Miniprotein binders against tRNA-specific 2-thiouridylase MnmA (mnmA). Designs and how they scored, part 4

Target 1, 344 residues: tRNA-specific 2-thiouridylase MnmA (mnmA), of Desulfotalea psychrophila (q6aiz6)
Amino acid sequence: MIKNITGIAMSGGVDSTATAILQKQKGPVLGFFMKLNQPDYETQRDRVSQIAQKLDIKLEIIDLTEEFQEYVLKYFSASYFKGLTPNPCIICNKEIKFGLFQQAILRQGVERIATGHYAQIHKTAAGYQLHKGVDPHKDQSYFLSRLSQEQLAHSIFPLGGMHKGAIYDLVEAHGFHDFRGTESQDVCFLEQDNVVDFLEQTAEFSASSGNIVMNDGKILGKHKGLHRYTVGQRRGLGISYPVPLYVINLDVKNNNVIVGENEQLFHKTMAISDIHWISQPEREDLLHASVHIRSTHKGAQASVILKENNRASVIFDEPQRAITPGQFATIYKDTQVLGSGVIL

## First folded at step 3 (miniprotein)

Design c4 (from T2 with E10R L13F E14R F17L D21E R24D L67Q W70R I74F Y77W M81L E84D)
Fold by ESMFold2-Fast, scan of step 3:
Structure c4 (fold): chain B 344 residues (1-344), chain A 88 residues (1-88)
Amino acid sequence: as target 1 above (344 residues)
Amino acid sequence: SDEQMAKRVRDLFRQILRLMEEVDQLAESGDYETARQLIDRVTELANQIESLAKRAREMGHPELADQIQRLADFVQWLIDLVRDIAER
């Protein structure tokens, strides 16, 4: 008797455990754990193995250590030398979790893979659509905005219609009582932003003194390194001025911290490049959509003017605070992710 | 002083990054033998950063020691990463 077997991406965390529980109830499953030679690999492996054993799921370990390391080295060095801070979670999802890992699972004869992501996949005559998860505080559709049609065709997100509280209730009902209060510790080191955080700390040792200036070039004081300041920081702490001042820009070329009033952090326009479409709009010249400029951004209505070479100009209905070059702008139509591009 | 130690760590790290860029370019061109030799040089520089972390701790500067140790750990991870690729 031929059965359609569903693969489960198991990480040892609460979300993948809930996914395994739900999918096993629907039919035969195989569990897969990704080995990247992460620092806590032995601890994660033991935890995943124990969970799989308790759920009576056969677990296979897929070793992607060499492939992941080669990719991470190239990606890291290129990003660092360009002076960009990319979104590691978006890239990891595209290249590793739904790239190399998914491909390895498919080679085992598995047709579909369930993961613990809070997002929804809708199959239509025109292809697969990616939609927001229903829990607004856990929606992960922004991080999945670079997935291809093929990657979505092979994916299942069982948690997309559920709230995080219900996930904890579900795993506890099945005898898993140790997940509350440890969620952040269950993510991989890239999802913890360890590499990005470490680079920012490393840049502190490269810091040199420079000037804190107004846009007109007026010097208000000295700084001991650009990395001690962030766009949006209120500038009253080290400088006496009649009005509160905020860091509005970091001028790397001239080694200046540029300060101004809060108003100067708001911009109505931005440009994006390298657009990847999950669901390309029927019209190619103008789109009215909600644009998310970071994972925590709630989205803002904008006119997206489509251009050649997967580029666009974005004009927001209302000015947006702290638009950051190098981050991803994800384009939504209601709950649907249409695509994403890199902010210039 | 803390400033002098931080400057030395910064200078060592900048040398490491430049050598790692050369390693990447050599690997792209298929010159794995020269790439491995540069990795050995990077390892020497990384050991100097490790020694500076130890000295900072012995001198009673635990916060500085922790920062230097994190950098040393990162550089060691990067060396291990590139060495694994080169020995494929």
Scores: ipSAE 0.000, ipTM 0.169, lowest interface PAE 17.7, mean pLDDT 78

Design c5 (from T2 with E10Y E14K F17W R24E L67E W70Y I74L Y77E M81F)
Fold by ESMFold2-Fast, scan of step 3:
Structure c5 (fold): chain B 344 residues (1-344), chain A 88 residues (1-88)
Amino acid sequence: as target 1 above (344 residues)
Amino acid sequence: SDEQMAKRVYDLLKQIWRLMDEVEQLAESGDYETARQLIDRVTELANQIESLAKRAREMGHPELADEIQYLADLVQELIDFVREIAER
C-alpha cells in the first residue's frame, strides 16, 4: 500500500510552521518554499530552512520568479495604468500559489498540499466548497475566491477551524518562541507606501500630470499621476477646500482625479464582470447574498442580478462606501464563498 | 396559475436585463441618446411587472404579489442607477 505524502507550503511564518507541525503528526510530509525574487529572499529562505530542519522535514525550493513577474507584477502595473486598483494577492493565489506552485508540487508525487490559510474546504456531492475560517479576525477566504474546483481538491487548510491564539500556543509547544510580536504582511513583496515607488522604478511608469477636479469640472489642483490615488483617499491631495475632500473616481480618459465630499463615496449599486464561480448558484437570474467589496469589508447584503457573459449588477440594501474599480467583489452565502467578480 | 405568472415575470426580467446590458454598452461608447431611449423601454417593462403584482393581489395571492413587487422595486432601483449614467 502506497502512503500518500502531503506537501506543505512553507513560508517561514507562524501559520505555515503550525501547518507543518499538524500535518507531520498525520503522516509523511514534504516541505516546499516559493522563490519569487522577494527583497528579503535570503533571510526568508534561511528561516524556512531552519524551521524545516527543526521539524525534520525535507525542504525543496521552487523558483517561480519569472512566472510571478509575468502573472502578478504585469497584472499589477497594467491595472494601475488603466486607473484600476488591483488585488495582487487574489491573482497570486489563483496563478502562482495554487496554480504553478501547486502543479510543481503535484509533479513530485504529492496528492494534496497543506497551506497556512485561515479558510475551510468542505467536500460535498456537488463538489468542493470554500468557507470562511472560524477566526473572524484572520479569515482569508476573500483572497481565495478565484480558486478552481481542481485547486480546492488538491488543497488542505488545517488552520481553518482554529483561532490565531491556539496557533501561537501550538508553535511555542514545539520550541518556536520567536513568532509573537512579529507582524504578518498582507502583501508579500509590497508595502502600501512602496506601491508608487515600485510602479515608477520597476514598471517604467511615466508620471503624467493632470488635474484634480470636482464632479462639475472645477479644477482644484494638479496631480502627479493617477497611480498615486485610490478611491476613498483623503490625504496627499495637496488641495485647499473649506470641507474635507476625498477621491471619488479616477478618470483615465481625461487624466483627472475626481474629488468630492464623503457623502459622494456612498453608492447602492455597482457592476461586476469576469465572474468566477466556485459554487455556481442553481438560480439563473437573482441571488440575495452578502457581498465583500475588499478584504477589509465586513460584507453587505445585496441583490446580485446575474447577466450574460459572466457579468452582474449588485444592488446593496444599504449604500456602501468607496466601491473601487479593479477590486474584487466576493459573493458569500453565510460562510460559503460562491464566487467573485471584478468591480467595474 | 402561479407558475404561469412567475414565468411571465421571469421572461420580463430577462428582457430587462438584456436591455440594461445594452444601455451600459451604449453609455460606455458615449451614445447617451440611444441609452436613454432604451431606459424608457425598460421602464415600460418594469411597469408590466408592477401590474402583475397588482393582479396577483387581486387574485388572492398576497405572498406572490409581495415577491413580484419586490422584484419590480429592485428593477426600479437599477433603472434609476443606469438613468444617472445615461443622463451624463
Scores: ipSAE 0.000, ipTM 0.280, lowest interface PAE 17.1, mean pLDDT 83

Design c6 (from T2 with E10R E14Y D21K L67W W70E I74L Y77F M81R)
Fold by ESMFold2-Fast, scan of step 3:
Structure c6 (fold): chain B 344 residues (1-344), chain A 88 residues (1-88)
Amino acid sequence: as target 1 above (344 residues)
Amino acid sequence: SDEQMAKRVRDLLYQIFRLMKEVRQLAESGDYETARQLIDRVTELANQIESLAKRAREMGHPELADWIQELADLVQFLIDRVREIAER
């Protein structure tokens, strides 16, 4: 094993293929594919194998099925059991993709691993900074907000400075013409429709019936388990009311889904816990920053009050819709990710 | 207007944030006297936020007034905390 070899995280998708092309131009590479508890494993394996063969890259498959179950799927089901809405992608990045997978690749004698993520790593005297990718429609920095300094030190994101259109052009120039139109067809195993089935069958989750209620305690219907509902949800409630109603809260103690009008989803304040810092602020009690409360959120200006035990209070300049317990709040200073915490 | 009042509150918070950082740096260097003087300046800015909250309430803008009051309460908490540090 030679330390000047770069490892490539290959998934069979257009982004990892572009990453492999770019890194192979810079020196010797080794390809690596994760085997997880994914339903399309066989299809992904065949695709990545064909890509690696065409690019003349040696491919190793690393089986992390049991670790994915232990660190990601248990977290996922436990969160729903507690009435929280998890983000398994953030935990998968922290524990699996840049954790155990990266560690396994480094043991092969490579110094750094390139991935197809749309984010940027800047090395400074104070350490590694994580920044947004330049393509605003593809930025993935939110999902990487829990990475450590060590994980960033061993990572390369070749696509962070590129736009998605240029990626398609690059792979097509190298003989890959079948990626256009397939990206929008990627199916997430843990999408909402699959989540309920997974929790009730695969995760051995027992559904508990309870009431759908308004804040005043008026019962409007029954639910078949809190895990079937998310803050902000309008459809699938099975209740009749003169105005549209939305899930505004999940009450685990009383086993109630609390519903209300759209206006009740807006809040100016929230609390966060378990803050992980990529770039810790210099002893500031108050930080004014852009806070992203979910991956699709464009960010909202807020005052972040730092407290003991890696906790903070967040006060938004403008009320924010559908603040969801269990999701991550990521703190940005311009393009830089400072850190993230779990919404309480 | 509500937009002008919100902008003024954000401007005041920015100034307070900068001064609070300077207070901490001065306290860390052992210059507790200058740190205490800057806390007095922060208190002046905090009083302006409190006044804006009262004005918004009087003008019939309860949501804006609540937002400004939350920030005023936050600023008071921060003043108390850095005063502890500056007094040692």
Scores: ipSAE 0.000, ipTM 0.316, lowest interface PAE 14.8, mean pLDDT 83

Design c7 (from T2 with E10R E14D F17W D21E R24Y L67R W70Y I74F Y77R M81L)
Fold by ESMFold2-Fast, scan of step 3:
Structure c7 (fold): chain B 344 residues (1-344), chain A 88 residues (1-88)
Amino acid sequence: as target 1 above (344 residues)
Amino acid sequence: SDEQMAKRVRDLLDQIWRLMEEVYQLAESGDYETARQLIDRVTELANQIESLAKRAREMGHPELADRIQYLADFVQRLIDLVREIAER
């Protein structure tokens, strides 16, 4: 009887709680919680249930454990096996959070789903645009760069126009005083330190010791497995040298960590593949845009030369540090996300 | 025809982009001599795009000419930038 019911993706964190508060003020809502293969599932479930009860929101749990394993964890381990540095959060958003989870919610008769993401959706005559959140320290648009027009059409991001400080103020005004200092609970268990432990426990990698070498092949030390190293890493190398050394490449074929001076991490060019467009450029051959090569990158002006088969060459105006194969390059026009591709 | 000129510009750009990728990689590896030689080849291809822009304007297609000229100017900016790097 009520046609405009909004679904709320509730995680038990401050952002999803603020989202639920704001959306409930606008109309009837239903809460939904994803069950994945998360280590603290029971603690998280209890927190979400308590929040939903306090806000008088009906909560449904959707179990996506097997799908998370199939779409995210296999991608993750396979990428490391290939010597690539994956971004599981981008894949999780595309396949799970805005894929199967959103589809399951829509089947309940819900028309749109609100999430606690710091990003903005603009509806235009040409379709939906994804834009950066206004809080530069919390913008999550990079992680949403693979979403489809259909996924954006069914999504609401109430926090995109707000600063994180205002979110804490909002939840505290509604009786939630325990969120300050608990942001670590919203952190993905697939972070670098947990990732290494996960890979080693899964036994997909034997700890294969190899050499830490300079470009010329000079051996400086031994490594404990390529999966423990990332391009740009300075610490944890266990080598002694007169100047600071950084991981500049991972050589899977020879099982070497290649190190060099900081200057060797700067490159003007990269190639990208498997480009997904949220808003396809009007021009077919060339685009001048800001390119973000990782979630923490502030973006750099570049010429993006569009090629066949959803590939492109990127030429930066200035050299960029630590371009990392397997990461996503996200293409921005001002605040708008145009699309993203996989760095080769 | 406009289609034929557009296709020729696209073919020239494809060649330029491939060569520019090679130039940047050679410059990064310290092979500045080979990089400079390829920049000269890229410059030759860029001049052909400028010639096509001029031809489009002479044929009474100013919008096509402006688009082609924009691409020629853009390629020239990239050549200048890479040449500066190769001379460092």
Scores: ipSAE 0.000, ipTM 0.206, lowest interface PAE 19.0, mean pLDDT 81

Design c8 (from T2 with E10K F17L D21Y R24E L67K W70R I74L Y77W M81Y)
Fold by ESMFold2-Fast, scan of step 3:
Structure c8 (fold): chain B 344 residues (1-344), chain A 88 residues (1-88)
Amino acid sequence: as target 1 above (344 residues)
Amino acid sequence: SDEQMAKRVKDLLEQILRLMYEVEQLAESGDYETARQLIDRVTELANQIESLAKRAREMGHPELADKIQRLADLVQWLIDYVREIAER
């Protein structure tokens, strides 16, 4: 007789709208919108309010502006200073969206929170497993690779078993006809949500000029700061050379951008640290798995040699291009996310 | 004026942010060709911010120029980051 209330993370996009429709069909729901003081907050708030009204869903706004700055923007800035390439979406999911936002929603008496993520949760005797969404072009499991067992236990991903085309069909069937040309997802991407605010607050970034060099130390030019360069970058180097050159490494110690030919971007081995396990493998010493070195990477077969202090060595079957320090390496067993670590 | 220049920089940053979000969505959907074309457009807008920093310095506003240049440098890093995730 008593029906459990499901919380819905609503952003005003097509995916969160579809999630709201599906969950409301299953029982009573409460909508929640996350305020991060994003540049387009007022526009997003108005849109999500209109959608909630049309669906007859009560909407509450949870303000996490200060927490976003503390947990996500400081991480972004600190990574920058270390010459690392951060992934703020993974940290935002861990600390904000499924951390403090989920905790705030649970305190209101809801037991589960549904989000528009394209990923799957499987409950097993050994705990909760995170799996890829079935639509290979929409799978977001990489960005969720740092979630805890408790965070997964309180989460529902209704879209994980669906293809994007079916999502548009669903929202249109419920009177939402304006989404098809403006495709959007419930994805926390820092650049969209808070770039202007972050840039205004971090105007303190000191550009330290240095040299653009070949591996042998030959100076080809000057750079305006290591933070302007990423491993794999070809454009914006401002150097002249007979063959195309790419950033192959950032040398923070000597303040050099190291450049070389495309072939020098391929590596068969890498090290990872700060491994977080969603589903810790039974074998302690060796794991054969698919490793994703960035969100757009299709994954590559590798031997993962587990070490002390949440570290591992990864040996790929085939050399991988543009392995980037600071990015996350996510370890998959077929469709299952086992965990992720920070690339060294 | 300083206020007019700051407002123009903020408008360019908002345009860049919207395009970068679109680039991510296109890359996630596998449309890497369109994503790369939009990155080129975002890069053009970022170069305009750097030009405004130089103009502020020429107009005798070195503190404003330094602030705009720091924003331009950070925006360029974000462009390079998004370009990396859109690469294929």
Scores: ipSAE 0.000, ipTM 0.150, lowest interface PAE 20.2, mean pLDDT 78

Design d1 (from T2 with K7E E10R E14K D21R K54E R57E W70R I74W Y77L)
Fold by ESMFold2-Fast, scan of step 3:
Structure d1 (fold): chain B 344 residues (1-344), chain A 88 residues (1-88)
Amino acid sequence: as target 1 above (344 residues)
Amino acid sequence: SDEQMAERVRDLLKQIFRLMREVRQLAESGDYETARQLIDRVTELANQIESLAERAEEMGHPELADLIQRLADWVQLLIDMVREIAER
């Protein structure tokens, strides 16, 4: 292996570009671009290649198209059998970005990989801790809640201690002036809308038309696929009703989008399963913690009652809106991610 | 067991989606004849998923049988979409 060379995960965006700049200042680097059969692959590849050339960084393309499709198939099929709304971004981080992609980079003699994630890694005597990024509007620790100790040991997050404004200043100082004004395009490829388009395009998933119904079964309209809807969604329903209606549940079994009034979205309790611990708590049965039920959730104080088989009951101090089965509940102790489980 | 039944369904789905990727690539390259032949094979594998739904029902697992059948229906829609593209 070659010592002291850092791998850089480069995507052609402002965050990975800033990461490459910062890490190159600290020593020799190698750039890596992940190919997943994304619809805009050629455009993204050309952009990342130009950035790498401008920064004088050697770039290698790692093709994970087949592996990604197999992961998507496994995850979505499992979610379908459980009647759950999938969250591919968290699982893709675990299995692809910090799994197969990281492993492929490490096999080239690279010891650590830097990514543009807004999160922090703290090394302690008890192991590696995952912490929130300091910029509250950019924190990505929720999406990294499934990472293992080994994956964290090989990772560097240079942006975790920085604010987004400083990132733009940094890239502009190095001659990249075109990133401002395109902030709305700074969206993860695996966000729900992009994943829907990707799956439909790859023929790994078929959009099945079904009904938009009320709790009592009254049909209000048709939908073009459950994967296009999220619990709490109001827009894009294409239905007419005297009061605003929201998606309150996705009924995979009957292929229905269930809608109702906003008040029906609030719940005080939930159950979680398949808990993965980054830093397992010393207490066995109960902890008081901030629980995040989706990436945009600010976190809510809750009592987490630990049970056998990596399960728990969560009782919020205040009712929470749009608790969605299949999404991840991430457990925080202040800024530290303790672990996460799948909402039932 | 339910877990073994689910694993069998997942294995069939894995084969189906691998073949469907090949169908798409063949159609894009203009080899529509080979693409159509692979779609027939995919359809055969999809029918095996329906058979597993019937088996789950016979074994006293109607909830699992219903989920497998709905998955089979979704796979059939996917096959129909790809078949239409390959036959153009």
Scores: ipSAE 0.000, ipTM 0.156, lowest interface PAE 16.3, mean pLDDT 77

Design d2 (from T2 with E10K F17W D21K R36E K54E R57E E63R D73R I74L Y77F E84R)
Fold by ESMFold2-Fast, scan of step 3:
Structure d2 (fold): chain B 344 residues (1-344), chain A 88 residues (1-88)
Amino acid sequence: as target 1 above (344 residues)
Amino acid sequence: SDEQMAKRVKDLLEQIWRLMKEVRQLAESGDYETAEQLIDRVTELANQIESLAERAEEMGHPRLADLIQWLARLVQFLIDMVRRIAER
């Protein structure tokens, strides 16, 4: 006989705790905690163990340290050597959290896994659709834009229809009073301090210093590492100029931070590659959609011209600021995520 | 001493960063043979970091040993990555 048990991805944070509370009310559950050999692992493990014990949920720890290094850090390193700005969180969701972690949980006989993500899954005759969470300040659908139909079929997002305030109320009603005022700790290592920033704190990167230059080659100052700069950045440049200057490009080959005026950050077109479709459009040539070029982008209306080999040209109705190569462009139809591609 | 061990780890990581930057530039220019030789040197330095993790454990600093071991694994992973990129 098949047991109807739901797995819960527990991290020790408020969102996964609320997810565990809600799913336990609906039936039998098993908790799972992912080990990536993160620096605060012991503290997280103790916290999640205490939460699982208080909720009377059996907890298993799944060690994915080597897999995380192979899939996520490989992606990060490859992007760095190509001079691209990576998004390791999207790849971690695809390969680790909903890939190997989900697969390990399913092998234990659970049918579906609930996570604390603020997004919605709708089952239709044409398959599973990924939709934005209802709380616009917490929506995480952008970071889930690379998930497959199979991964969505085995996932539950109980928080997708809820606002963050209600989540705090829920956990407090169940005796968890320590989550308010700790919002900074409710994130993964890759969102707080990336691997490059961590290594820099341990080893002095004076050898990584280079020039901050204008597009015409004029040197305005020195930088202490390209990884400290992002396209669109104004603050922290340490340069003097009659008008405000912004990072417009990172030149890895010459080790230069290229700066210019705000107007140089606006572009009406971009190209994307390696498109992954969650819900492939019926049209073969053209799609009118809202395109999000980073997680904090509100989305912009665009014509997406589909090409061979999972590539497309994107023409925005209005020029968009700080289009960054290596980041993901996620294609939305209203609240639905259709797919995403890598910005070239 | 703790301070001398921390300084040794920092010195080794700084050397690794300099060599990895050079390996990247050589691979981008198509000089894969020289890149491979530098990767061998980086591997030697990474092994020294791993040895320091064992010494930190012996000196009664298990949390520092865990951190240094994590750094050694990360460096080995980066070496494998660059080696694969350098080959076609």
Scores: ipSAE 0.000, ipTM 0.184, lowest interface PAE 17.7, mean pLDDT 79

Design f10 (from F1 with Y4T K18L E22R K25W E29R E34K E36T T38R E40K W47T)
Fold by ESMFold2-Fast, scan of step 3:
Structure f10 (fold): chain B 344 residues (1-344), chain A 82 residues (1-82)
Amino acid sequence: as target 1 above (344 residues)
Amino acid sequence: SKVTIFVLVETDSPEEALKLAREIWKLARELGLKVTVRIKGNKVYITVEVEADDPEKVEEFVKRVEELAKEYGAKVEVRIEE
């Protein structure tokens, strides 16, 4: 009998620590830590090393700093300059965490990698399915919506069937009593940043001033850069008007922030492009599904009309507020993630 | 005259505190408010400076922070200093 070694993606946080504990109980493991040139790298590295030593797990560091810059940070900056609102976590999962990081671990002779993600993988005769985690406050399936069949085949999510409270109990039972009072080390540094400050520091440009305008072209004020604005944004506009105004659209060509009343943010329809299928639908014409238009969206019932070239039209049963170009629309059948596309 | 509001949000974990702090920063930008958000363990410390003539902005911000905290199962404490 061959004892296969399981790789553990270790970050120094409670979720990856719990994952390591659970997987070590099932067989031999190797720990792996990503270096991305994150601001707290040395502190995170020292923490991961201490945890690995306490659990008697051999730890290897994989440096993906250059690849993270190329695949995630360039995407992030370029999207904002196109007037789009990116999701760097989805791209990081696809390209880095389950892409180059997973590939590097597999080259070490490891066949499967366990991560601290709150999602479930089900193997079926038709392939691998991605499902929501059982803890509704911790489900991370939206962020994993771009994973391939091959990436899922090499992945284990031990926490998908668990609630967050049980994770703290588990690590405390194994001698880790400080996680409840410490800052999380499992959070991507891009999610901790003030987005405007990050873009201005990394893009190496001065924000181009332009106009804040109504749909009719009336100029209400000046802006200090399109990247400072998001569809749905209300009071950060620095303009005076008799009624509340919201960012409706970003006009890159004319360098304008287009504003209007809250009513103008509600739409029943949207288009999506670059659809990636985890589990391709049985019928090619029409899906009735729950569509999540951002990570914080609880999902809305919709008809998804499939078109050529990995595109679709989405018609919601009820109008949805602040549909945001550049964000991902993730298509769910009950708890199952079918796929996702980029909102146009 | 300025009014300073201190909001403390207590979460179940440092990870939830970081996620909640990010949502609060987004909310502050949406409302055009100058806020300072600091995270210490599982607690989020929010400081808001606002003009005394604009109490509606303060009330809206606090109410929406309380709504976010409820979604996360977190406890909220508010202190106002003039």
Scores: ipSAE 0.000, ipTM 0.118, lowest interface PAE 19.6, mean pLDDT 80

Design f11 (from F1 with F6T Y45T E59L E66W K70R K75R E77T R79K E81K)
Fold by ESMFold2-Fast, scan of step 3:
Structure f11 (fold): chain B 344 residues (1-344), chain A 82 residues (1-82)
Amino acid sequence: as target 1 above (344 residues)
Amino acid sequence: SKVYITVLVETDSPEEAKKLAEEIKKLAEELGLEVEVTIEGNKVTIWVEVEADDPEKVLEFVKRVWELAREYGARVTVKIKE
């Protein structure tokens, strides 16, 4: 008689620890930890090993350092070179965490992998649906918007129906008292404060100086590379002007940072390309849906006009601030993620 | 390059189709768009040809047509070719 074994993606954080506790209560488990080129790898490895030992869970380390570089870091650098603002977390989830990492775990003889994500999977006659987690302050469904049906079929999100406070209570009840009060997220070298240094040290491109201009072409100053600027940015422009100015666009063709007043950041329309569908609408050329243009966006009602070749035009009911090319627009029907596309 | 947009609006009656078609024509005039409108029974078909580099007016027009059709309880189908 073969026992059903569940794989646990363990990172040494409170969420993956709670996931391991919950899944071990339901049956036999195996723990897995990803080695990427994360700067705190040794500290994270020691932490996850101690947690696994305390929970009596066998831990395997899967080294995906080269794959992370090829699929995530190369995408990240190339996007900034093109004057786009990438989302490496969405690509990492698609290609690494639920791609190569999940595949490696399944080859160990496990049927499903549990992760500490705050999102829900609903199995229906039409397939698997991805839904928002119930804790509105912790929902991570935006970052999972590119997952395939196969990836969802092999995934379990035990925390999707829980609130963050209950997660701390759970781990403390099992002897883990060090998570509360630290609030230290794992350091990602792709965070905003490290992005310029990373690109200038590791990316194989030479950023050239150009002009900071207003929409009418008036030159206000010089910039040291488009990769140093993001749509919506007010600080660090190095220009003096009587009214507050914001980056409203990056003009790669002319190598200009275009600045203007806050009102110029609002747009009613945008185009998206490379749409990936988790749950493709049947026979609809037009959807009325909530569209999230970044992870922190609460969602805005819009008409989504579906085009050929996985493209769409989006018309918001109200103008949206700081629509950023290269970011992902995620399409929601209530709590359900239908899919996502790349903002043009 | 040129973009071709076809909007099909299905109403409950030929009379509603005629009224909706006139309102759509007025909306196109307000937005400075040149459109071709055909009525067949309870169906209104709108054709718009536009340059790809100026989509904002066309997208606003399509949105306004969708809102107007909704007021009539009409079904809207949009096709875009490039």
Scores: ipSAE 0.000, ipTM 0.328, lowest interface PAE 14.8, mean pLDDT 82

